VHH binders against Sushi domain-containing protein 2 (SUSD2). Designs and how they scored, part 23

Target 1, 195 residues: Sushi domain-containing protein 2 (SUSD2), of Homo sapiens (Human) (q9ugt4r445to639)
Amino acid sequence: RLASAFGDPHFVTFDGTNFTFNGRGEYVLLEAALTDLRVQARAQPGTMSNGTETRGTGLTAVAVQEGNSDVVEVRLANRTGGLEVLLNQEVLSFTEQSWMDLKGMFLSVAAGDRVSIMLASGAGLEVSVQGPFLSVSVLLPEKFLTHTHGLLGTLNNDPTDDFTLHSGRVLPPGTSPQELFLFGANWTVHNASSL
Below, E stands for the ipSAE of ESMFold2; O stands for the ipSAE of OpenDDE; V2 stands for 0.75 times the mean of E and O plus 0.25 times the DockQ between their complexes.

## First folded at step 21 (VHH; framework vhh_7mjh_2)

Design e1 (from s1 with T103L; at its last look DockQ between E and O 0.96; V2 from the best seeds 0.75)
Fold by OpenDDE, look of step 22:
Structure e1 (fold): chain B 195 residues (1-195), chain A 123 residues (1-123)
Amino acid sequence: as target 1 above (195 residues)
Amino acid sequence: EVQLVESGGGLVQPGGSLRLSCAASGFTFSSYAMSWVRQAPGKGLEWIGVIYAGGSTDYNPSLKSLVTISRDNSKNTLYLQMNSLRAEDTATYYCARHPRWGLSYGPDAFDIWGQGTTVTVSS
């Protein structure tokens, strides 16, 4: 099942719910206790090609870890408009290689503007540059059914519970923009849990 | 030509230490996960540990306290540091390459092998 986040930023949950959340900060896109999968994203104002800052926020970094796997962060490169990849907090160079077999994951970089990550669980991520922001797609195997939470929702073929808070409280599908903002804010990454 | 060449083996006394090297050539070494495997006389293959492209490692629990695997990507070299060697550590030691995104621990776990270097622990 596929979920995605892109633009300023627009989210499509695993169960197909659409919403926009323009918070600034680090947020939980996905957590799954089944494999201890964690996907986090940073949202910030973007820089246009002309050097001006955008009014809204977008994703500027994505970090992923599963269990005891390596930690990979993909972020927008300053000034170049391309991607930087960090492995366990260290910047990687892809001048001589386009892929790496890492602990618990496979990393592939294409043309400097797209990164693919395959996890041991079968989960996958694709991060690409789209304008001044990142686009993120997360693909999960069926075994993750009922085992996900975060901004990308609960994968269970029920879109009515996609706005589930940390507490387990479910906001209704007709949730107002103001409440959706609070929903997004509720999934802020705490400093101690930041990848 | 893809090649792995082990070195550093020899005779060592019990309690001694030894560092093995594996020189890789013919492929992008820095991309691959690499393992050490050994075979004692008359015994089957025993997996020692793996080091991933990023430097993370996993070890055989029975050997974890006695071995350290490292790599120098700038030199295309894999290392195995062994400490407190015992007679039972006598074996031929092989470095082996894991296929791209093909981490397994069965017979097909590796696509490239070195010729091995022999370590003999004896008083």
Scores: ipSAE 0.873, ipTM 0.931, lowest interface PAE 0.4, mean pLDDT 94
Fold by ESMFold2, look of step 21:
Structure e1 (fold): chain B 195 residues (1-195), chain A 123 residues (1-123)
Amino acid sequence: as target 1 above (195 residues)
Amino acid sequence: EVQLVESGGGLVQPGGSLRLSCAASGFTFSSYAMSWVRQAPGKGLEWIGVIYAGGSTDYNPSLKSLVTISRDNSKNTLYLQMNSLRAEDTATYYCARHPRWGLSYGPDAFDIWGQGTTVTVSS
């Protein structure tokens, strides 16, 4: 099953719930205890071609680790507008290769604007450039059913619990704008859990 | 012409140290995970460890305190540092390439092998 985050930032959960959350900071997109999978993203105002900031926020970086795998971060590159890949907090150069066998993951890069990551569990990420922001897609095999939490929701074929807080409490489906902000803010990344 | 060529073997005293090298050619070394494997006389193959393209490593738990694997992608070279060597470490040491995102580290899992370099630990 697919979930995605794109635009300013718009989220489509694994069970199909749509929402927008204009926070700034670092957030948990996905945690799955089954394989110790963690996906985090940074949301910031973008810089438009004329140098001004966008009115809302969007994703500018995403990081992933599964178990004790290598840690990969994909972020918008400063000057060129493409993507930059960091491996364990060190910038990778793709001068001679378009793929790497990393610990616990397979990394593939296309033309500096599309990065694919396959994890040992069968989970996959694709990251691409979208305007001043990046777009993230996450694919999970069925074994993750009932094992996911975060801004991309609970994968259980029931969208009514997609707004599950870190505590396990579920917000109701008729969610007000204030309650959506509570859901988004509830999944902020703290120093100890940052990738 | 894909090749792996090991060097650095020889005679060493118990308690000594030795560093083996593996020169790679004919493929994009920096993309691949690489392993060291050894075979003692009359014994089967024993996996020592793997180094992934980014430099992370995993080791056979029984050997973890004795060995360090490293790589230099700019020189297309894989290294095995061995310390506190014992007579039981006498073996032919091979470097081996994992196929692209391989699923196994057993003897049939590697697609390219070097010819080996012999290490003898004797007083």
Scores: ipSAE 0.591, ipTM 0.834, lowest interface PAE 1.2, mean pLDDT 82
ESMFold2 (binder alone), look of step 21: mean pLDDT 84; pTM 0.841
OpenDDE, look of step 21: ipSAE 0.872; ipTM 0.929
ESMFold2, look of step 22: ipSAE 0.482; ipTM 0.801
ESMFold2 (binder alone), look of step 22: mean pLDDT 84; pTM 0.840

Design e2 (from s1 with T103I; at its last look DockQ between E and O 0.74; V2 from the best seeds 0.69)
Fold by ESMFold2, look of step 21:
Structure e2 (fold): chain B 195 residues (1-195), chain A 123 residues (1-123)
Amino acid sequence: as target 1 above (195 residues)
Amino acid sequence: EVQLVESGGGLVQPGGSLRLSCAASGFTFSSYAMSWVRQAPGKGLEWIGVIYAGGSTDYNPSLKSLVTISRDNSKNTLYLQMNSLRAEDTATYYCARHPRWGISYGPDAFDIWGQGTTVTVSS
């Protein structure tokens, strides 16, 4: 099953719920205990050409680790556009290669502007540039059913519980913009869990 | 032509150290995970460990304290450092390439093998 985050930023959960969340900081897109899969994203305001900040935010980086795999971060290159890939917090150079067999992960850079990551569990990520922000898609095999949490929701074919907080409390359908911000803020990454 | 060539084998006294090299050519070495495998006389193949394209490693638990695998992508070279060698470490040592996104750790998992370099540990 597919979930996406793109634009300023729009989220489409694994069960099809659409929402926006205009936070700043690092957030859990997905946690799945089944394989110890963690996907985190950084949301920041956009910068206009005159140097001032936009009112909305979007994703500027995404990071992934599964179990004890290598850690990959994909981020916008500073002010030059395009994507930069970090492996275990070290910037990669793709002088000689467009793909790498990493611990627990297969990394591919297509045409230098799209990054694909396949994980040993069968989970996949695709990351590309969308305007001043990233577009990210997450694909999960069916074995993840009932095992996901985070901003991309609970994958259980029931969208009514997609807004599940860390505590297990579920926000009801029709949640207000203020309550959606609570949902987003509830999944804030703190320093100890940061990838 | 895709090729792996081991070197650095020879006679070493017990307790000694040795570093083996594996020169890779004909493919983009920096993309691939690489392994070392050994075969003692009259025995089957024994996997030593893997180094992934990014430098992370996994080792056979039985050999973990004795070996270190490293790579130098600028030289297209894989290394095996062996320390505190014992007579039972006498073997032919092979480097082997894992296929693209087909990493497994059994002997059937490799698509390219070197010819091997022999290490003899003897007084």
Scores: ipSAE 0.585, ipTM 0.847, lowest interface PAE 1.2, mean pLDDT 82
Fold by OpenDDE, look of step 21:
Structure e2 (fold): chain B 195 residues (1-195), chain A 123 residues (1-123)
Amino acid sequence: as target 1 above (195 residues)
Amino acid sequence: EVQLVESGGGLVQPGGSLRLSCAASGFTFSSYAMSWVRQAPGKGLEWIGVIYAGGSTDYNPSLKSLVTISRDNSKNTLYLQMNSLRAEDTATYYCARHPRWGISYGPDAFDIWGQGTTVTVSS
């Protein structure tokens, strides 16, 4: 099942719910205790090619880890274009290689603007540059059914519970923009949990 | 031509240490996960540990305290440091390459093998 986040930023949950959240900070896109999968994203104002800063925020970095796997972070290079990839907080160079077999994951980089990450669980991520922001797609196998939470929602074929807070409280599908902002803010990554 | 060549084996006394090397050529070494495997006389293959492209490692729990795997990608070289060697560590040691995204720890988990280097631990 596919979920995505793109633009400034628009989210499509695993169960097909659409919403926009323009918070600034680091947020939990996905957590799954099943495999201890964690996907986090940083949202910041973007910088256009002409140097102008955007009014809204967008994703500028994505970090992923599953269990004891390596930690991979993909971020915009200087927020001006291109991708930078960090492995366990160290910048990687892909001048001579386009892929790496890492602990618990497979990493590949294409054309300097697209990164693919395959995880041992079968989960996958695609991160690409789209304008001044990142586009992120997360693909989960069926075994993750009922086992996800975060901004990308609960994978259970029920879109009515996609706005589930960290506490487990579910906001209704007709939630207002103000409440959706609070929903997004509720999934802020705390410093101790930041990848 | 893809090739792995082990070196550094020899005779060592019990309690001694030894560092084995594996020189890789013919492929982008820095992209691959690499393992060390050994085979004692009359016994089957035993997986020692793996080092991933990024430098992270996993070890056989029975050997973890005695071995350290490292790599120098600039030299296309894999290393196995062994300490406190025992007679039962006598074996031929092999370096082996894991195929792209197919990491497991069985004998069929490798697509390239070295010729091996023999370590004999004896008084």
Scores: ipSAE 0.870, ipTM 0.928, lowest interface PAE 0.4, mean pLDDT 94
ESMFold2 (binder alone), look of step 21: mean pLDDT 84; pTM 0.843
ESMFold2, look of step 22: ipSAE 0.479; ipTM 0.801
ESMFold2 (binder alone), look of step 22: mean pLDDT 84; pTM 0.840
OpenDDE, look of step 22: ipSAE 0.869; ipTM 0.928

Design e3 (from s1 with T103Y; at its last look DockQ between E and O 0.71; V2 from the best seeds 0.00; counts 0 for: pae E 2.03 > 2)
Fold by OpenDDE, look of step 21:
Structure e3 (fold): chain B 195 residues (1-195), chain A 123 residues (1-123)
Amino acid sequence: as target 1 above (195 residues)
Amino acid sequence: EVQLVESGGGLVQPGGSLRLSCAASGFTFSSYAMSWVRQAPGKGLEWIGVIYAGGSTDYNPSLKSLVTISRDNSKNTLYLQMNSLRAEDTATYYCARHPRWGYSYGPDAFDIWGQGTTVTVSS
């Protein structure tokens, strides 16, 4: 099942719910205790090609870890439109290689603007540059049903519970933009949990 | 031509250490996960440990306390350090390459093998 985040930023949950959240900070896109999968994203104002800062925020970095796997972060490089990849907090160079077999994950980079990450669980991520922001797609195998939470929602074929807070409280469908902002803010990454 | 060549084997006294090297050629070494495997006389293959492209490692729990696997990607070289050797550590030691996205550790988990280097632990 596919979920995505793109633009300023728009989210499509695993169960097909669409919403926009323009918070600034680091947020939990996905957590799954099943495999201790964690996907986090940083949202910041973007920098346009002409040097102007965007009014809204977008994703500027994505970090992923599953269990005791390596930690991979994909971020915009100095907001210049390129990608930078970090492995366990160290910048990687892909001058001579386009892929790496890492602990618990497979990393590949294409054309300098798209990164693919495959995880041991079968989960996958695609990160690409679109304008001043990143687009992130997360693909989960069926075994993750009922096991996900975060901004990308609970994968269970029920869109009515996609706005589930960290506490487990479910906001109803049709939640106002103001409440959705609070929903997004509720999934702020705790400092100790930041990848 | 893809090739792995182990070196550093020989006679070691009990309590001693071994440091083996594996020189890789013919492929982008820095992309691959690499393992060390050994085979004692008359016994089956035993997986020692793996080092991933990024330098992270996993070890056989039975050997973890005595083993360190490292790599120098600039030299296309894999290393095995093993301490406090016993007679039971006598074996031919092999370096082996994992295929892309291959994370099993059986004999079929590797697509390239070295010729092996023999370590004999004896007084």
Scores: ipSAE 0.874, ipTM 0.930, lowest interface PAE 0.4, mean pLDDT 94
Fold by ESMFold2, look of step 21:
Structure e3 (fold): chain B 195 residues (1-195), chain A 123 residues (1-123)
Amino acid sequence: as target 1 above (195 residues)
Amino acid sequence: EVQLVESGGGLVQPGGSLRLSCAASGFTFSSYAMSWVRQAPGKGLEWIGVIYAGGSTDYNPSLKSLVTISRDNSKNTLYLQMNSLRAEDTATYYCARHPRWGYSYGPDAFDIWGQGTTVTVSS
């Protein structure tokens, strides 16, 4: 199953719920205890070509780890306008290669602006550039059914519980803008959990 | 052609140390995960450990205290450092390449092997 986040930032959950959350900071897109999968993203204002900030926010980085895998971050690169890939906070080079077998994941780069990550569980991420922001897609095999939490929702074939808080409390369909902000803020990454 | 060539084997006394090298050629070494494997005379293959493209390692738990795997991507060379050697570490030591994960689906199935280098631990 597919979920995505793109634009400022627009989210499509695994069960098909659409919402926008214009926050600033680092957020949990996905946690799945089944494989200890964690996906986090950073949202911030973009910079237009004239140097001014955009009026909204969008995703500028995404990080992933599964179990004891390597930790990979993909972020917008200021100097080239494409993507950078970091392993343990160091930028990786793809001038001599377009793919790498990392611990617990396979990483490949196309044209410097699209990064694909396949995880040992069969989960996959694709990250690309979209205007001043990045676009992220997450694909999960069926074994993740009932095992996901975060801004990309609960994968259980029921979109009505996609706005589930850390506590397990579910915000109802038709959530007000205030309650939707509560949902987004509820999934803020804390210092100890940051990838 | 794709090749892996081990070197550095020989006779070493118990308690000693030895560093093996594996020279790689004919492929993009820095993309691949690489393993060391050994075979004692008359015995089956024993996996020692793997080093991934990014430098992370995993080891056979029974050998973890004896060995360190490293790589130098600029020299296309894989290394095995062995310490506190014992007579039971006498074996032929091989380096092996893991197939491309996203292509081959088998990170523990090796597609290229070296010829091996022998290590004898004896007084």
Scores: ipSAE 0.448, ipTM 0.792, lowest interface PAE 2.0, mean pLDDT 82
ESMFold2 (binder alone), look of step 21: mean pLDDT 84; pTM 0.843

Design e4 (from s1 with T103M; at its last look DockQ between E and O 0.91; V2 from the best seeds 0.76)
Fold by OpenDDE, look of step 21:
Structure e4 (fold): chain B 195 residues (1-195), chain A 123 residues (1-123)
Amino acid sequence: as target 1 above (195 residues)
Amino acid sequence: EVQLVESGGGLVQPGGSLRLSCAASGFTFSSYAMSWVRQAPGKGLEWIGVIYAGGSTDYNPSLKSLVTISRDNSKNTLYLQMNSLRAEDTATYYCARHPRWGMSYGPDAFDIWGQGTTVTVSS
């Protein structure tokens, strides 16, 4: 099942719910205790090619870890274009290689603007540059059914519970933009949990 | 030509230490996960540990305290440091390459093998 986040930023949950959340900070896109999968994203104002800062925020970095796997972070290079990849907080160079077999994951970089990450669980991520922001797609196998939470929602074929807070409280599908902002803010990554 | 060549084996006394090397050529070494495997006389293959492209490692729990795997990508070389060697550590040691996104640890988990280097631990 596919979920995505793109633009400034628009989210499509695993169960097909669409919403926009323009918070600034680091947020939990996905957590799954099943495999201890964690996907986090940083949202910041973007910088256009002409140097102008955007009014809204977008994703500027994505970090992923599963269990004891390596930690991979993909971020915009200087927020001006291109991708930078960090492995366990160290910048990687892909001048001579386009892929790496890492602990618990497979990393590949294409054309300097697209990163693919395959995880041992079968989960996958695609991160690409789209304008001044990142586009992120997360693909989960069926075994993750009922086992996900975060901004990308609960994978259970029920879109009515996609706005589930960290506490487990579910906001209704007709939630207002203001309440959706609070929903997004509720999934802020705490410093101790930041990848 | 893809090739792995082990070196550093020899005779060592019990309690001694030894560092084995594996020189890789013919492929982008820095992209691949690499393992060490050994085979004692009359016994089957035993997986020692793996080092991933990024330097992270996993070890056989039975050997973890005695071995350290490292790599120098600039030299296309894999290393196995062994300490406190025992008679039962006598074996031929092989370095082996994991295929792309192939992270099992059975005999079929590797697509390239070295010729092996023999370590004999004896008084």
Scores: ipSAE 0.870, ipTM 0.927, lowest interface PAE 0.4, mean pLDDT 94
Fold by ESMFold2, look of step 21:
Structure e4 (fold): chain B 195 residues (1-195), chain A 123 residues (1-123)
Amino acid sequence: as target 1 above (195 residues)
Amino acid sequence: EVQLVESGGGLVQPGGSLRLSCAASGFTFSSYAMSWVRQAPGKGLEWIGVIYAGGSTDYNPSLKSLVTISRDNSKNTLYLQMNSLRAEDTATYYCARHPRWGMSYGPDAFDIWGQGTTVTVSS
């Protein structure tokens, strides 16, 4: 099952729910206890081609770890354009290769604009550039049913509980823009859980 | 054209140390996970450990205190540091390449092997 986050930022959950959330900070996109999978993203204002700052926010970085795997972060490159990859918080160079077999994951880079990460569980991420922001897609095999939390929702074939807070409280269908912002803010990353 | 060449084997006294090297050519070394494997006379293959493209390592638990695996991607070279050697560490030592996407460690888990370098621990 596929979920995505892109634009300003627009989210499509694993069960198909659409929403937007203009937060600034670091957020949990996905946690899945089945494999100890964690995906986090950073949202911030973008810089347009003319140098001015966008009024909304979008994703500028995403980080992933599964179990005791290496930690990969993909972020917008400040000076070069395109994407930059960090491995265990150190910048990787892809001068000689377009892929790497890392601990617990396979990393592939296409043209500096697209990064694919495949995890030992069968989960996958694709990250690409979208204007001043990045676009993230997450693909989960069916074994993850009933095992996900975060901004990308609860994967259980029931979109009515996709707005589940960290506490387990479910916001009802038709939630107001203010309540959607509380849902997004509820999934903030604090320093102790940051990748 | 793809080659792995081990070096640094030889005779060593019990308690001694030895560093083995594995020179890689004909492929993009920095992309691959790499392992060391050994075979003592009359015994089967014994996996020593793996180093992933990013430098993370995993070791055979029975050998973990003896060995350290490292790599220098700029020199296309894999290393095995062995310390406190014992007579039972006498073996031929091989470097081996994991297939792309590192999915198995079974009998056909490695697609390229070196010829091996022999280490003899004796007094």
Scores: ipSAE 0.546, ipTM 0.828, lowest interface PAE 1.5, mean pLDDT 83
ESMFold2 (binder alone), look of step 21: mean pLDDT 84; pTM 0.837

Design e5 (from s1 with V50I; at its last look DockQ between E and O 0.74; V2 from the best seeds 0.73)
Fold by ESMFold2, look of step 21:
Structure e5 (fold): chain B 195 residues (1-195), chain A 123 residues (1-123)
Amino acid sequence: as target 1 above (195 residues)
Amino acid sequence: EVQLVESGGGLVQPGGSLRLSCAASGFTFSSYAMSWVRQAPGKGLEWIGIIYAGGSTDYNPSLKSLVTISRDNSKNTLYLQMNSLRAEDTATYYCARHPRWGTSYGPDAFDIWGQGTTVTVSS
């Protein structure tokens, strides 16, 4: 199953729920205890082509780790306008290769503006540039059914519980914009949990 | 032609140290995970450890205190540092390449092997 985050930032959950959450900071997109999968994103104002900041926020970085795998972060490159990949907090250069077999994951880069990550569990991420922000897609195999949490929702073929708070409390259908902001803010990354 | 060539083997005294090298050619070394494997005389193969393309390592728990695996992607070379060697570490040491993720190999297969280099630990 597919979920995505793009624009300022617009989210489509694994069960198809759409919402927008214009926060600033680092957020949990996905946690799945089944494989100890963690996907986090950074949201901040973007820089437009005329040098000014956007009024809203969007994703500028995404990081992933599964179990004790290598940690990969993909972020907007500040000098080239494309993507920059960090491997265990070190900038990674693709001078002679377009793919790498890392610990617990397979990394592939196309033309410096599209990054694919395949995890040992079968989960996959695709990251690309979208205007001043990133576009992120996450694909999960069926074994993750009932095992996901975070801004991309609970994958259980029931969109009514996609807005599940960290406490386990579920916001009702028809949630107001203010309650959606609370849902987004509820999944803030704390320093101890940061990738 | 894809090749792995080990070197640096020889005679070493108990308690000594030795660094083995594995020169890679004919493929994009920096993309692949690599392993060291050894075979003592008259024994089966024993996996020593793996180093992934990014430099992360995992080791056979029984050998972890003895060995360190490293790689230099600019030289297409894999290394095995061995310390505090014992007579039981006498073996032929091989470097081996893990297949690219998603190819038609099993999880424990190595698709390319070196010829091996022999280490003898003797007083």
Scores: ipSAE 0.580, ipTM 0.852, lowest interface PAE 1.3, mean pLDDT 83
Fold by OpenDDE, look of step 21:
Structure e5 (fold): chain B 195 residues (1-195), chain A 123 residues (1-123)
Amino acid sequence: as target 1 above (195 residues)
Amino acid sequence: EVQLVESGGGLVQPGGSLRLSCAASGFTFSSYAMSWVRQAPGKGLEWIGIIYAGGSTDYNPSLKSLVTISRDNSKNTLYLQMNSLRAEDTATYYCARHPRWGTSYGPDAFDIWGQGTTVTVSS
């Protein structure tokens, strides 16, 4: 099942719910205790090619780890274009290689603007540059059914519970933009949990 | 031509240390996960440990305290540091390459093998 985040930023949950959240900070896109999968994203104002800062925020970095796997972070290079990839907080160079077999994950980089990450669980991520922001797609196998939470929602074929807070409280599908902002803010990554 | 060549084996006394090397050529070494495997006389293959492209490692729990695997991608070289060697560590040691996204530890987990280097631990 596919979920995505793109633009400034628009989210499509695993169960097909669409919403926009323009918070600034680091947020939990996905957590799954099943495999201890964690996907986090940083949202910041973007910088256009002409140097102008955007009014809204967008994703500027994505970090992923599963269990004891390596930690991979993909971020915009200087927020001006291109991708930078960090492995366990160290910048990687892909001048001579386009892929790496890492602990618990497979990393590949294409054309300097697209990164693919395959995880041992079968989960996958695609991160690409789209304008001044990142586009992120997360693909989960069926075994993750009922086992996900975060901004990308609960994978259970029920879109009515996609706005589930960290506490487990579910906001209704007709939640207002103001409440959706609070929903997004509720999934802020705390410093101790930041990848 | 894809090739792995082990070196550094020899005779060592019990309690001694030894560092084995594996020189890789013919492929982008820095992309691949690599393992060390050994085979004692009359016994089957035993997986020692793995090092991933990024430098992370996993070890056989029975050997973890005695071995350290490292790599120098600039030299296309894999290393196995062994300490406190025992007679039962006598074996031929092989370095082996894992295929892309293939990091299992079974006999078919590797697509390239070295010729091996022999370590003999004896008084």
Scores: ipSAE 0.874, ipTM 0.931, lowest interface PAE 0.4, mean pLDDT 94
ESMFold2 (binder alone), look of step 21: mean pLDDT 84; pTM 0.836

